# Designs tried in a protein design chat: VH-VL binders against Acetyl-coenzyme A thioesterase (ACOT12). Part 3

Target 1, 210 residues: Acetyl-coenzyme A thioesterase (ACOT12), of Homo sapiens (Human) (q8wyk0r340to549)
Amino acid sequence: CIHWDISKQASLSDSNVEALKKLAAKRGWEVTSTVEKIKIYTLEEHDVLSVWVEKHVGSPAHLAYRLLSDFTKRPLWDPHFVSCEVIDWVSEDDQLYHITCPILNDDKPKDLVVLVSRRKPLKDGNTYTVAVKSVILPSVPPSPQYIRSEIICAGFLIHAIDSNSCIVSYFNHMSASILPYFAGNLGGWSKSIEETAASCIQFLENPPDD
Short names: E, the ipSAE of ESMFold2; O, the ipSAE of OpenDDE; V2, 0.75 times the mean of E and O plus 0.25 times the DockQ between their complexes.

## First folded at step 2 (VH-VL)

Design m6 (framework fv_emicizumab_arm2)
Fold by ESMFold2-Fast, scan of step 2:
Structure m6 (fold): chain C 210 residues (1-210), chain A 122 residues (1-122), chain B 107 residues (1-107)
Amino acid sequence: as target 1 above (210 residues)
Amino acid sequence: QVQLVESGGGLVQPGGSLRLSCAASGFTFSSYAIQWVRQAPGKGLEWVSSISGSGGSTYYRREVKGRFTISRDNSKNTLYLQMNSLRAEDTAVYYCAKDLYSSGWEEYFQHWGQGTLVTVSS
Amino acid sequence: DIQMTQSPSSLSASVGDRVTITCKASQGISSYLAWYQQKPGQAPELLIYAASTLQSGVPDRFSGSRYGTDFTLTISSLQPEDIATYYCQQYNSYPLTFGGGTKVEIK
């Protein structure tokens, strides 16, 4: 987890995006599940489980990008998010969010402080990027009501296919601390991913009114 | 106060074996991937092998795969490199090097040991 | 494997000179490149990672930049203590690979 430093905000935001691109470019992904044309891949290395979820979506890439980069809308389709509130608009394309998660296993609910960085395709490119990474922000310290958690590297790559469709790929690089948990309950884990992906697709193909 | 100390180097004949050790202190050993990097006398740096924090994932350069085995004992804060079927080309100073972050995907190294010399000669 | 071609192999410069070392990747590595300094008889020390991020404690006369697959390490004003061999290293994919090194000497 990176300490947030205003003097380095542009560099930290660019690093967020580059980290997601590196994760997506890794080799050795193994197909774990294919349900209703939703493909789920996993990659286990350095005691970290990475997940890649991919689906062809009937929505323009630029619209999917706008919807998925707005984390205030994340709780509308993702059951793992209870609230997402903007702490600060670092730039038009980079925001700091405070996120709260549901209570699990009678423990305190988790919260996160993350940097969300979005980027349009490079000139003549077709891929939009939305990258998420936990940061340490002194103005939002850990609280007794929550267990402060960490996203190492996660996000979306959205590849434009035509004017009405795109491929949405979600990546999440999970910490070593959760690998034993998922190894012991892979059936429930994969079903949760499938349901969340289906909800996301429904949201993107039937977006809420402005 | 991170410290890495290599040991186990020495002179061996071609076809022989050696086991290198790297004793670590000053950080949560099981949380970090650690690398073996070698340097032949008067030559550049060459990555040899990597091991994840738990020891569940290992990587090797092609020329040593099947001959070298990287392992760790997290209860002893010690990294090992078992080197079998040694060749003259394996002659080098062997460094252990720690990833800067515990992420496991940022393979660049602030903390290096002092190195241990392995000489393979008839 | 990703080949890292480093140039020049050696250079001689005067104190106060601007020194530039280049490193070219044989394929795209994004910004997953680090620079190291190695003094004779010592282990390497990290100078820069993520192509342009200066490691804590490293003097600000060191800087790194990227243009495509071309990477540059610049020392804006060479000091006597900078006499060393410099290496680039990609960490985009395994196997991890280093450049051949650039030996920097004072005239």
Scores: ipSAE 0.000, ipTM 0.457, lowest interface PAE 15.2, mean pLDDT 84

Design m7 (framework fv_emicizumab_arm2)
Fold by ESMFold2-Fast, scan of step 2:
Structure m7 (fold): chain C 210 residues (1-210), chain A 120 residues (1-120), chain B 107 residues (1-107)
Amino acid sequence: as target 1 above (210 residues)
Amino acid sequence: QVQLVESGGGLVQPGGSLRLSCAASGFTFSSYAIQWVRQAPGKGLEWVSSISGSGGSTYYRREVKGRFTISRDNSKNTLYLQMNSLRAEDTAVYYCAKSYDILTGYHDYWGQGTLVTVSS
Amino acid sequence: DIQMTQSPSSLSASVGDRVTITCKASQSISSYLAWYQQKPGQAPELLIYAASSLQSGVPDRFSGSRYGTDFTLTISSLQPEDIATYYCQQSYSTPLTFGGGTKVEIK
């Protein structure tokens, strides 16, 4: 996890975006599941598991980007989020969030401090980027009520197809330590991801009227 | 040294109940999922049930769901399988098997097994 | 449920022979497959996990490979102590399922 440093905020935000793009460009992804046109790929490297989830969505790319980049709305569709609150605005496109997760199996709930970096397509490009990475922020230290967790690299790549549709790709490069409880069975974890993806698609295709 | 020792098997009548135990040592018990795998005489391996390290998640094969209950007591390093409404088809050697890691259901260590015979 | 079809059911080979056992998944399981060895009267032992990773302490004459939904266990030079029944197992989804087993005997 990287310590947050205001003197390096621009380079840290750009590195966040670049890390996600580098993850997406890795070779060796294996198709793990295909359900209702939702495709799940995995890439295993020792104790690290990377996941790539992809779906064609009947929603304009710019709208999907707007909805997915606002993490205060994440709990509306993602059951793994209880709250998402802005800690600080680094820029119009980069924010620090404090996230809390639900209590599971009588364990302490988890919390996270993350940097979210949002980028629109470059001229002649068609891809929106939303990158997420945990940071160490001294003003929001770990507390006894929560288990401070880490996101190594995660986010969305949203590719415009036409004016009314896009492909949404979710990536997550995660330590085995942050996986939800299951009976030593990766398939159970994949099903949880499929359910979360289905909820996300429903949210994107039936967005709130605001 | 990792060790798993099953006990509680025996002869029981159809419709009867039996409770199997698996005593674990040599690893951090609460950190690993553990499975029950059975093998009918002269037949192949058949997964029965799994329980997560915390005990918060349990899984069952269809034929035993509602009849069998997997549980664990992490303070005693012991896994249990409560078997109710036993049928002749449940006759098998029951193995306790430790998961290899937290990502998969591979079984890196197995107990010696305990024989359950369901017969009149 | 994911079905694992294992072949052959049994085979006889000579010491030093190359032995191949195959396992086919009814759907994609990526590389979430393990191979086990069970000697008569004993509990199974893990040989290979993640389709091709050799478990610590297992002789290097054992190897595993994957092609799509087809998985292969190879014993490059059969030894007398390799007489056993071999099982594949998918770890992709519950219920966890095993192949029917392949009994390996020496001629």
Scores: ipSAE 0.007, ipTM 0.464, lowest interface PAE 10.0, mean pLDDT 83

Design m8 (framework fv_emicizumab_arm2)
Fold by ESMFold2-Fast, scan of step 2:
Structure m8 (fold): chain C 210 residues (1-210), chain A 122 residues (1-122), chain B 107 residues (1-107)
Amino acid sequence: as target 1 above (210 residues)
Amino acid sequence: QVQLVESGGGLVQPGGSLRLSCAASGFTFSSYAIQWVRQAPGKGLEWVSSISGSGGSTYYRREVKGRFTISRDNSKNTLYLQMNSLRAEDTAVYYCAKDTRYSYTVGEFDYWGQGTLVTVSS
Amino acid sequence: DIQMTQSPSSLSASVGDRVTITCKASQGISNYLAWYQQKPGQAPELLIYAASTLQSGVPDRFSGSRYGTDFTLTISSLQPEDIATYYCQQYNSYPYTFGGGTKVEIK
C-alpha cells in the first residue's frame, strides 16, 4: 500500500487510472460463469487471481458512471459496504474515501482508506473509468475497532453503446485481506460476486435519485 | 523455489513466552496469507492462526486468542507468532504454511515449512 | 465450528491395493476441502484441493470425490512411498478444521 502524499496527488491519481486500464487490457481471461447474461472471467498469473465481471445495462453510460463513481451510494447496492465517507476532495475527479465493511464470523469489521479516480471519455472516446486503490493516510490511521484492509487495483470501465445502454465492466486484482470475507460465504466467492453484480445492475436500471 | 523455514522453538515452563519466526522465500510474500498450524506429539493437525498478505486481517482459534499474536514484516519476508502465557497443551511442532488466497481454490495450504518444536514443561 | 470426522483412524494394506479414506463434515462446506499427506518426521504436503482437484506433481493414482458432506480420498494402487498419515481439512470458514487423520501402513 502507497503512502498518500498531497504534493504528488495528480501523479498518484493518474497512476491509479493507468493501473486499472493495464489490468483490463491483459490477455488470457477465461470465462468462469454466465448467469442472467452476467459474465464472470478470471485471470490467474503466478497464482494471483484477477476477476472481471461484465454486463450489458439498460442505462445511459453517463448515468451509470455518475452512480458508480459516487462511493457514498455504494452501500445502497453492495452488501459488502456498510459506509463510505468522503475524507477529502483531492480534485473534481479524485476523492479519498473511508469505507467500512460488515463483520465476518464475529471478527472485527474491516475498514479501508482508498483513492477513487474517475475519468470521463476523451473527446473521441466512449469509455468512462472509475479506478480504486488503497492508500496509507496518516490522518486516518488504523483503529482498534477495525481491521485495516487493502484494495490493490479495482474499478469500473463503462462503455457507451447507444444513448440508452452501456456495458459495465468491473475489475479486481484481489488482495488476500478481502478473500477471507468472500470465502466465509456459503456458495463461494463466485455466487457472492454474481449476487452483488445483479444488485448493481438493478440499481443502475432503477436508480432512486434519477 | 518456495521455502518456509520456522525457528524460535524450544523448552519453556508454563506461563512463559516464546516468539516463533518463519522466513519465506521464492514467492511474493506480501501477496499471500500465511497460516500457523500445530501438531502435538503423536496427535493430529490443528489450525492456530492466519494473517492476510497486507497484515490487515488476523484470525485465531479460540483457545489461543488473547495469548498468541500473529504478525508479519513484509520488508523482511518474515512471519511471527508471539506466544504468551504458555500452557502444557500448547506443546507441539508449529508449522507455517502458505495459503492460496489469491487463487480460485482459496484456503488450502500449498507449501509448508519443516516445523519448529515448542515444549511447555516444568 | 465445523467438525471433520475421518475414518478409518488406521489401515494396513498390500502394495497394489485400492485404499479408500473417508471424511465427513458436520455441515455443508461445498467443495472447500483439501487432503494432505504427512510422512513420518516430515511436514504435510498438499495432495488434493477443491475436493477433487489434484495438486501439480502428485501421482494420478490419488483421487478425491464428494457426495454431499461426505468426501473420499482414493489411492488406486498403493505404493511403498505412500506410507503416511492422511488428513482432510475444510477451508470453507474459520476456524479451519482438520480430520483426525488416517495412518496408512503396508503389510
Scores: ipSAE 0.000, ipTM 0.424, lowest interface PAE 16.9, mean pLDDT 83

Design r1 (framework fv_roconkibart)
Fold by ESMFold2-Fast, scan of step 2:
Structure r1 (fold): chain C 210 residues (1-210), chain A 120 residues (1-120), chain B 112 residues (1-112)
Amino acid sequence: as target 1 above (210 residues)
Amino acid sequence: QVQLVQSGAEVKKPGASVKVSCKASGYTFTSYGMNWMRQAPGQGLEWMGWINTNTGNPTYADKFQGRVTFTLDTSISTAYMELSRLRSDDTAVYYCARDYGDYEGWFDPWGQGTLVTVSS
Amino acid sequence: DVVMTQSPLSLPVTLGQPASISCRSSQSLVHSDGNTYLHWYLQKPGQSPQLLIYKVSNRDSGVPDRFSGSGSGTDFTLKISRVEAEDVGVYYCMQGTHWPYTFGQGTKLEIK
């Protein structure tokens, strides 16, 4: 978990993006599930699990990017997020968020403080990036009401195919502490991921007009 | 003419449930989300949640999660808000409003309001 | 949740005089798309709220030009250049940047 340092905000934000790109480039992913053309891959390294979820969606890449990069709207489609509030705008493309998760098994609910970094494609590129990682922010310390959890590296890579379609890839290099929340109710983490992915795709392909 | 027309006033006992309707006309119902708000007598406005009129998927503010249900009948361009396990502090005017923006919160128009009174 | 604080809560004004209402948010309302989703509503006595200003400074259709909005970040102002009798009611600011949406507590404008 990286200590947030305002004097290094630009390099920390760029490192967030680069970490996601490196995660996506790793070799050794294994196909775990394919349901409704949603592909789920896993990569187990040491005591950490990485997940990659991919689907071709009938939505322009720029629209998917807009919707997925706005974490204040994430609770609208992701049942693992109860609230998501902006703490600070680091730049136009980098924000600090406070996230709360649902109560499971009568335990204290989890919370997270994350840096979200969004990037549009470079001139000759066609991939949008939304990168997320936990940070330690002294102004938002752990509280007795929550168990502070960690996202090591997560986010979306959105690859434009044509003006009306894209490939959305979600990656997550998870801390063991957050796995119970993403596993959902019954059936383990795989079913929870499939259901969350289906909800996300439904949201992206059926957004409100305007 | 774009308008939202809500059902009439209700008087309920504590523990009962109430279902308020909101009928839209003058625009394409499924093109805009519907928001629900309430206002206790002499108090300010409180956002309860919204429903995607195209998909039927609702989102509830934490305070109401588990007690409120938003539903639709697209064949008659009508949205519904059902609040269960009523308490005296649920006495309020309940409003529906069209979400004119794309999750942006600029509500236009608003329904005329439905007074729900909860008393023994 | 984002707390929206209005001042004053009670605003007695003489007809024809200007009026000003302040709204402050506990967090920046600048969205990742570059827009600021701060809106103003008026609730006339016995009526539903109506939209006056959206995204800080844009007047809704049919709203007189004596109403104007300004501000940035966390501090916003609604101004009425010349108060008329039909302007009586409770004014609310609202933020649509952060979920859940939240309203200010309201400012009651009265003719003295």
Scores: ipSAE 0.000, ipTM 0.407, lowest interface PAE 21.3, mean pLDDT 83

Design r2 (framework fv_roconkibart)
Fold by ESMFold2-Fast, scan of step 2:
Structure r2 (fold): chain C 210 residues (1-210), chain A 119 residues (1-119), chain B 112 residues (1-112)
Amino acid sequence: as target 1 above (210 residues)
Amino acid sequence: QVQLVQSGAEVKKPGASVKVSCKASGYTFTSYAMNWMRQAPGQGLEWMGWINTNTGNPTYADKFQGRVTFTLDTSISTAYMELSRLRSDDTAVYYCARGYYDSSGLDYWGQGTLVTVSS
Amino acid sequence: DVVMTQSPLSLPVTLGQPASISCRSSQSLVYSDGNTYLHWYLQKPGQSPQLLIYKVSNRDSGVPDRFSGSGSGTDFTLKISRVEAEDVGVYYCMQGTHWPYTFGQGTKLEIK
């Protein structure tokens, strides 16, 4: 985890985006399931599990980007998030969030301090990026009520197909302290990812009126 | 069998740094946090902090913040504790111990490393 | 920081007799999940500490039945029903509810 440094905020934000692009470009992904046209891939490296979830969504790419890049709305569709509060607006496209998660199989709930960096497509491009990683922020130190958890690298790549549809890809280079791998219950783990993805898709295809 | 094996005793002068290693075996290294404690001669136990072995993210007790650094080499299942700007009152036995991320206790401890700081 | 206070600090006991050690915390150790993160450790002479009891009353693997833990909130007790020679050492309570984790001063149990 990287200490947040205001003097390097642009560099740190750009590095966040590049880390996600690098994760997405890795080789060796294996298909683990395809349910309701939701494809789930996994990549195991040095006992760390990475997950890639992909779905064709009947929603314009720019709308999906707007909804997914606003982490204050994450608890509306993701049952693994209790709260997401903005700590600071670093720029129009970069924010620091404090996230809390529900109590699962651990006795303490988890929390996260993350940098979210969002990028629109470059001229003549068609891919939106929302990159997430944990940072160490002295103003929001670990507290005894939570296990401070870490996202090494996660986010969304949203590829425009036409004016009414896009492909949404979610990546997560997972921390052992978040969404623990259930030994002997891979089906339950996979189902949790599938259900979260299905909830996300329903949210994107039936967005709030505003 | 779970084992934590620490590096050998060190003698340092005031102002120097010391780096203690803790090599884990017999379990999945990244499934447990590594905690660091110390015990001055004839005194009680003091918690220094812990490191998330999956992510490498350390948490330090305020007393040691700025002087201690926890690091990992996951390829050899080893955790390190480096303490800088040593003072005579840093003379202590330093322990690593395996802990649950949910704070449910420290179940296996290393054998300890005596660090003596003297002029 | 949460202050953990043990009593007595020195506990001479006769072999085969019971022993009792108290541990009090400056704040409640009940976490929001309903669990109490109070643990007991034994450090035998010349050895590393070893876990005896975790979360107030749960005996760690291999710990004899003669050891028991009890308590709630801020007041905790470790009991040994019949002290054996191998029980000699310093006993520590530790709290894991509040950051930073803190230990009691230790109670030295010795045979009379």
Scores: ipSAE 0.000, ipTM 0.422, lowest interface PAE 20.0, mean pLDDT 83

Design r3 (framework fv_roconkibart; at its last look DockQ between E and O 0.11; V2 from the best seeds 0.00; counts 0 for: pae E 15.5 > 2, placed apart)
Fold by ESMFold2, look of step 3:
Structure r3 (fold): chain C 210 residues (1-210), chain A 121 residues (1-121), chain B 112 residues (1-112)
Amino acid sequence: as target 1 above (210 residues)
Amino acid sequence: QVQLVQSGAEVKKPGASVKVSCKASGYTFTGYYMNWMRQAPGQGLEWMGWINPNSGGTTYADKFQGRVTFTLDTSISTAYMELSRLRSDDTAVYYCAREGYSSGWYYFDYWGQGTLVTVSS
Amino acid sequence: DVVMTQSPLSLPVTLGQPASISCRSSQSLVHSDGNTYLHWYLQKPGQSPQLLIYKVSNRFSGVPDRFSGSGSGTDFTLKISRVEAEDVGVYYCMQGTHWPLTFGQGTKLEIK
């Protein structure tokens, strides 16, 4: 887990984005499910499980990017998130968030402090990037109410297909501390992910006002 | 400055093996797939396979399955290709190439200088 | 395997004139992720190949803007607006959408 340091914000932002791109570029992703507009892939490396959820979305890519890069809206569609509050508007492309998660299995709920870094496509490109990684921030230390957890590498790649549709790919390098919130229990893992992806599609295709 | 420097030319007899090295510098070695290609004299390019330098996972083209092995030494940022049971039609220049990821997958952005392997009886 | 067919195989051109190279694939190169992994390389005499164009139309870093790529599906074109002496060599298209990765036969560009 990296300590947040404002003097290194640009390099931490770039590292966050590059980590997501490297995860997405790995080979060996295996399809484990295909359900209406949703494909789920897994990648196992040295006992670490990574997940890639690919969603076909009837929404312009730039709109999906706006909605998905604003983590304050994540709880509207993702039942694994209770609240997402901005700690610091670091720059136009980077924000720090405090995230809280629901109680599972009567354990204390988990929380997270994350850097969200976003990128519009380069000239002649068609892919938007929203990268997420936990950071250590002394002003927001672990609290007795929550178990401080860690996202190692996660985020969205959003690929334009045409003016009204895109493919949204979510990636997550699963840590033991956050796995229950993204997969439910191990036996129900695929169905929980499918339901969350379907909710995401509905949100992106029917966004709230604004 | 990204560089891939390969080992020198080799002359082998049929039935032998050859091991070509490819030393990388100027980038994070474990962040990019390493691919191997060959080019017979006066002919086009042929893809042999790739290795994931982070996991060690390999994929070989069917034509070479069973005769080629890709390995790594990540401590010195070096990839290796070993081709066994050599025959005269394996005479070629062998290239390593880094696979790019910036805004495109499955393209080779930097290539080694090539290693000529000559198989002669 | 996906067959990549280039045309012409030999292309003599006058210095300063345009050149065009065709590449046709036996299958669509549109990947399930929506990208088209069609790339162009130049192998200059006595050198290793170098990347020119990736994903149909994107120029690689340092490639002059006289090079351009276009096409979709199965039909692709590399164009050089004004051929210079340094452009001599063999041009290859390559597809990365389907396993195994395959190259075209090459187009030898020469100044006449």
Scores: ipSAE 0.000, ipTM 0.444, lowest interface PAE 15.5, mean pLDDT 84
Fold by ESMFold2-Fast, scan of step 2:
Structure r3 (fold): chain C 210 residues (1-210), chain A 121 residues (1-121), chain B 112 residues (1-112)
Amino acid sequence: as target 1 above (210 residues)
Amino acid sequence: QVQLVQSGAEVKKPGASVKVSCKASGYTFTGYYMNWMRQAPGQGLEWMGWINPNSGGTTYADKFQGRVTFTLDTSISTAYMELSRLRSDDTAVYYCAREGYSSGWYYFDYWGQGTLVTVSS
Amino acid sequence: DVVMTQSPLSLPVTLGQPASISCRSSQSLVHSDGNTYLHWYLQKPGQSPQLLIYKVSNRFSGVPDRFSGSGSGTDFTLKISRVEAEDVGVYYCMQGTHWPLTFGQGTKLEIK
């Protein structure tokens, strides 16, 4: 986890996006589940487990990008999030969020401080990027009420297919040590991911009116 | 009824170690954090750290890091606090307390009766 | 460390009269989750501390309604509307917002 430094905000944000793109480009992903056209892949490297979830969604890519890049909306579809509050608007496309998670396995709830960096497609491209990583921010230090958790690298790649559909890919490069907090075992963890993905798809295809 | 029962008073020499026990009853032992505090004679309360009975995970206050160890015996719903390399200024009443919640984990709702540890030559 | 300062340190009160105890923190106790983790405990002579008020103003189960807590940010108050003999003891405020958990130095309430 990297200390947040306002003087390096552009570099840190670009690094966040680049790290997600590098994760997505890795080879050796193995299919672990395919249920209801939701594909789940895993990549095991040392003590780190990476997950990739992919689904074709009946929603324009630009709308999916708008909805998924606004983390204040995350609790509406992701049961692993209780709250997502903006700490600071670093730039038009980069924000710092404080996230709280529910109590699981009779343990204290978790919290996270993350940098979210969003990028639109390049002129001839069709892929939107939403990259997430934990940062150390002195103004929001760890507290006795939460277990401060770390996201090494995570996010969404949203690939436009046509004017009414896209492919949403979610990546998360996480420590194997956090798996017990979600489901107690790998089988339950996969089920939890499938349910969260299904909820996300329903949200994207039936977004709330503002 | 929730009860935390601690071991009896101890008298130790400087340099020795002491191990205080805290036996829980009346609730699911693994469902709550156990915190440890101490109070020197005539002084205020000082937080030492906590242990999670479900995972065995511990957090120690910096002042006690390296000298204190929290352990568990879940088969008898008992938490232990061992303080090593005792000094005369470690003379205090040591308390265990359960960390309860209503909207989150944040307060000490039930306390043990305290264990007086006297360090003297 | 967050320093918790209580005043007064000694509070002589006549039975049936109100009592007020102040607690001031060296920095804001408002957590980024919106909660303020400021709690009050009472330690009666020869006994373990017992919880009175949690999160500024919430009475713990079984605590008489003559006890109330208020405040925000860095300034907090515990009030007893009508002091009874059983209220004698040392009152402590505690903050749970910042590592490490810290207590005030205590306010000793005595009947005069």
Scores: ipSAE 0.128, ipTM 0.689, lowest interface PAE 5.9, mean pLDDT 86
Fold by OpenDDE, look of step 3:
Structure r3 (fold): chain C 210 residues (1-210), chain A 121 residues (1-121), chain B 112 residues (1-112)
Amino acid sequence: as target 1 above (210 residues)
Amino acid sequence: QVQLVQSGAEVKKPGASVKVSCKASGYTFTGYYMNWMRQAPGQGLEWMGWINPNSGGTTYADKFQGRVTFTLDTSISTAYMELSRLRSDDTAVYYCAREGYSSGWYYFDYWGQGTLVTVSS
Amino acid sequence: DVVMTQSPLSLPVTLGQPASISCRSSQSLVHSDGNTYLHWYLQKPGQSPQLLIYKVSNRFSGVPDRFSGSGSGTDFTLKISRVEAEDVGVYYCMQGTHWPLTFGQGTKLEIK
């Protein structure tokens, strides 16, 4: 986890995006499950488990991009998010969020401070990027009410198929300590991911009114 | 303030190579794409390509593919452009320029002072 | 490649009078992301190009408000409400929507 520095905002945001791209480009992804419109991949490395969730979505890529890059909307479809509040709109494409999570078992709920960096496709490109990583922000210190969690590298790659459909790929470089936050329980890990993915697809194909 | 300072003028023979440097200051070097353009005497501007100082990724215009190479020395916030197999029509002022950042890019907000490269027998 | 056509190529102007430069692209400059990547630069005599307007109508920092950009699709215009002596130079439009990036021929603004 890195300290947030506004003077290095561009470098931090760019590294965020590149880290996600590198994760996506790794070799060794294995298919864990395949359900309707959803494919789950896992990559096991030394003490690291990464997940890749591929979703076929009947929505324009640019719309999916807009919706997924606004983390204030995340609680609407992801049960692992209770709240997402904007801390700072750092730039047009970089935002800081404070996230709270639901209580699991008898533990304190988790919270996160994250940098979300979004990028539109390059020329003649068709891929949108929404990168996420935890940052240390002095103005939002840890509190006794929450367990401060961290996202090392996560986000979305959105590939346009045609004018009305896209592939939404979610990536997360997870440690064992963070896995329950995103999967619910270990026994129902795959099922939980599938349900969240289905909810995401539903949200993107039927977006709420602003 | 943002500043891009390029290396001095070069005189080369046909078939030779030239390497132009561009030192950046006043901003985080790895946070912005660096682009290269050139301008033949009395002519307009021609885009050559870009490099990502953070990842080292490059994109070259087709016209220069296989003949131009962008490199970096991030420790001194410097970008380099090397053009090989020089010919007379490569005579031009070469510019480095920072790519601006505003919900997408593809514009150049700060430019180096330019480097004249003369190719003559 | 997208061809950028400027008009006029030579623009003699009297001090204090308005000026207008047209830039036309051979195809629409509306990117798939919804933005229009049409930009304007000024190259003063003996200097490097400098950014004036980005994405059609946004003035770059430090650019006087007498400069304005407008247009859509394939037709764009740069306007100077009152030309000053420091405005002398060559103006270039540039498109960043399509591969590769391309510039107009340039419009040379001179004082009569």
Scores: ipSAE 0.050, ipTM 0.606, lowest interface PAE 4.6, mean pLDDT 91
ESMFold2 (binder alone), look of step 3: mean pLDDT 92; pTM 0.936

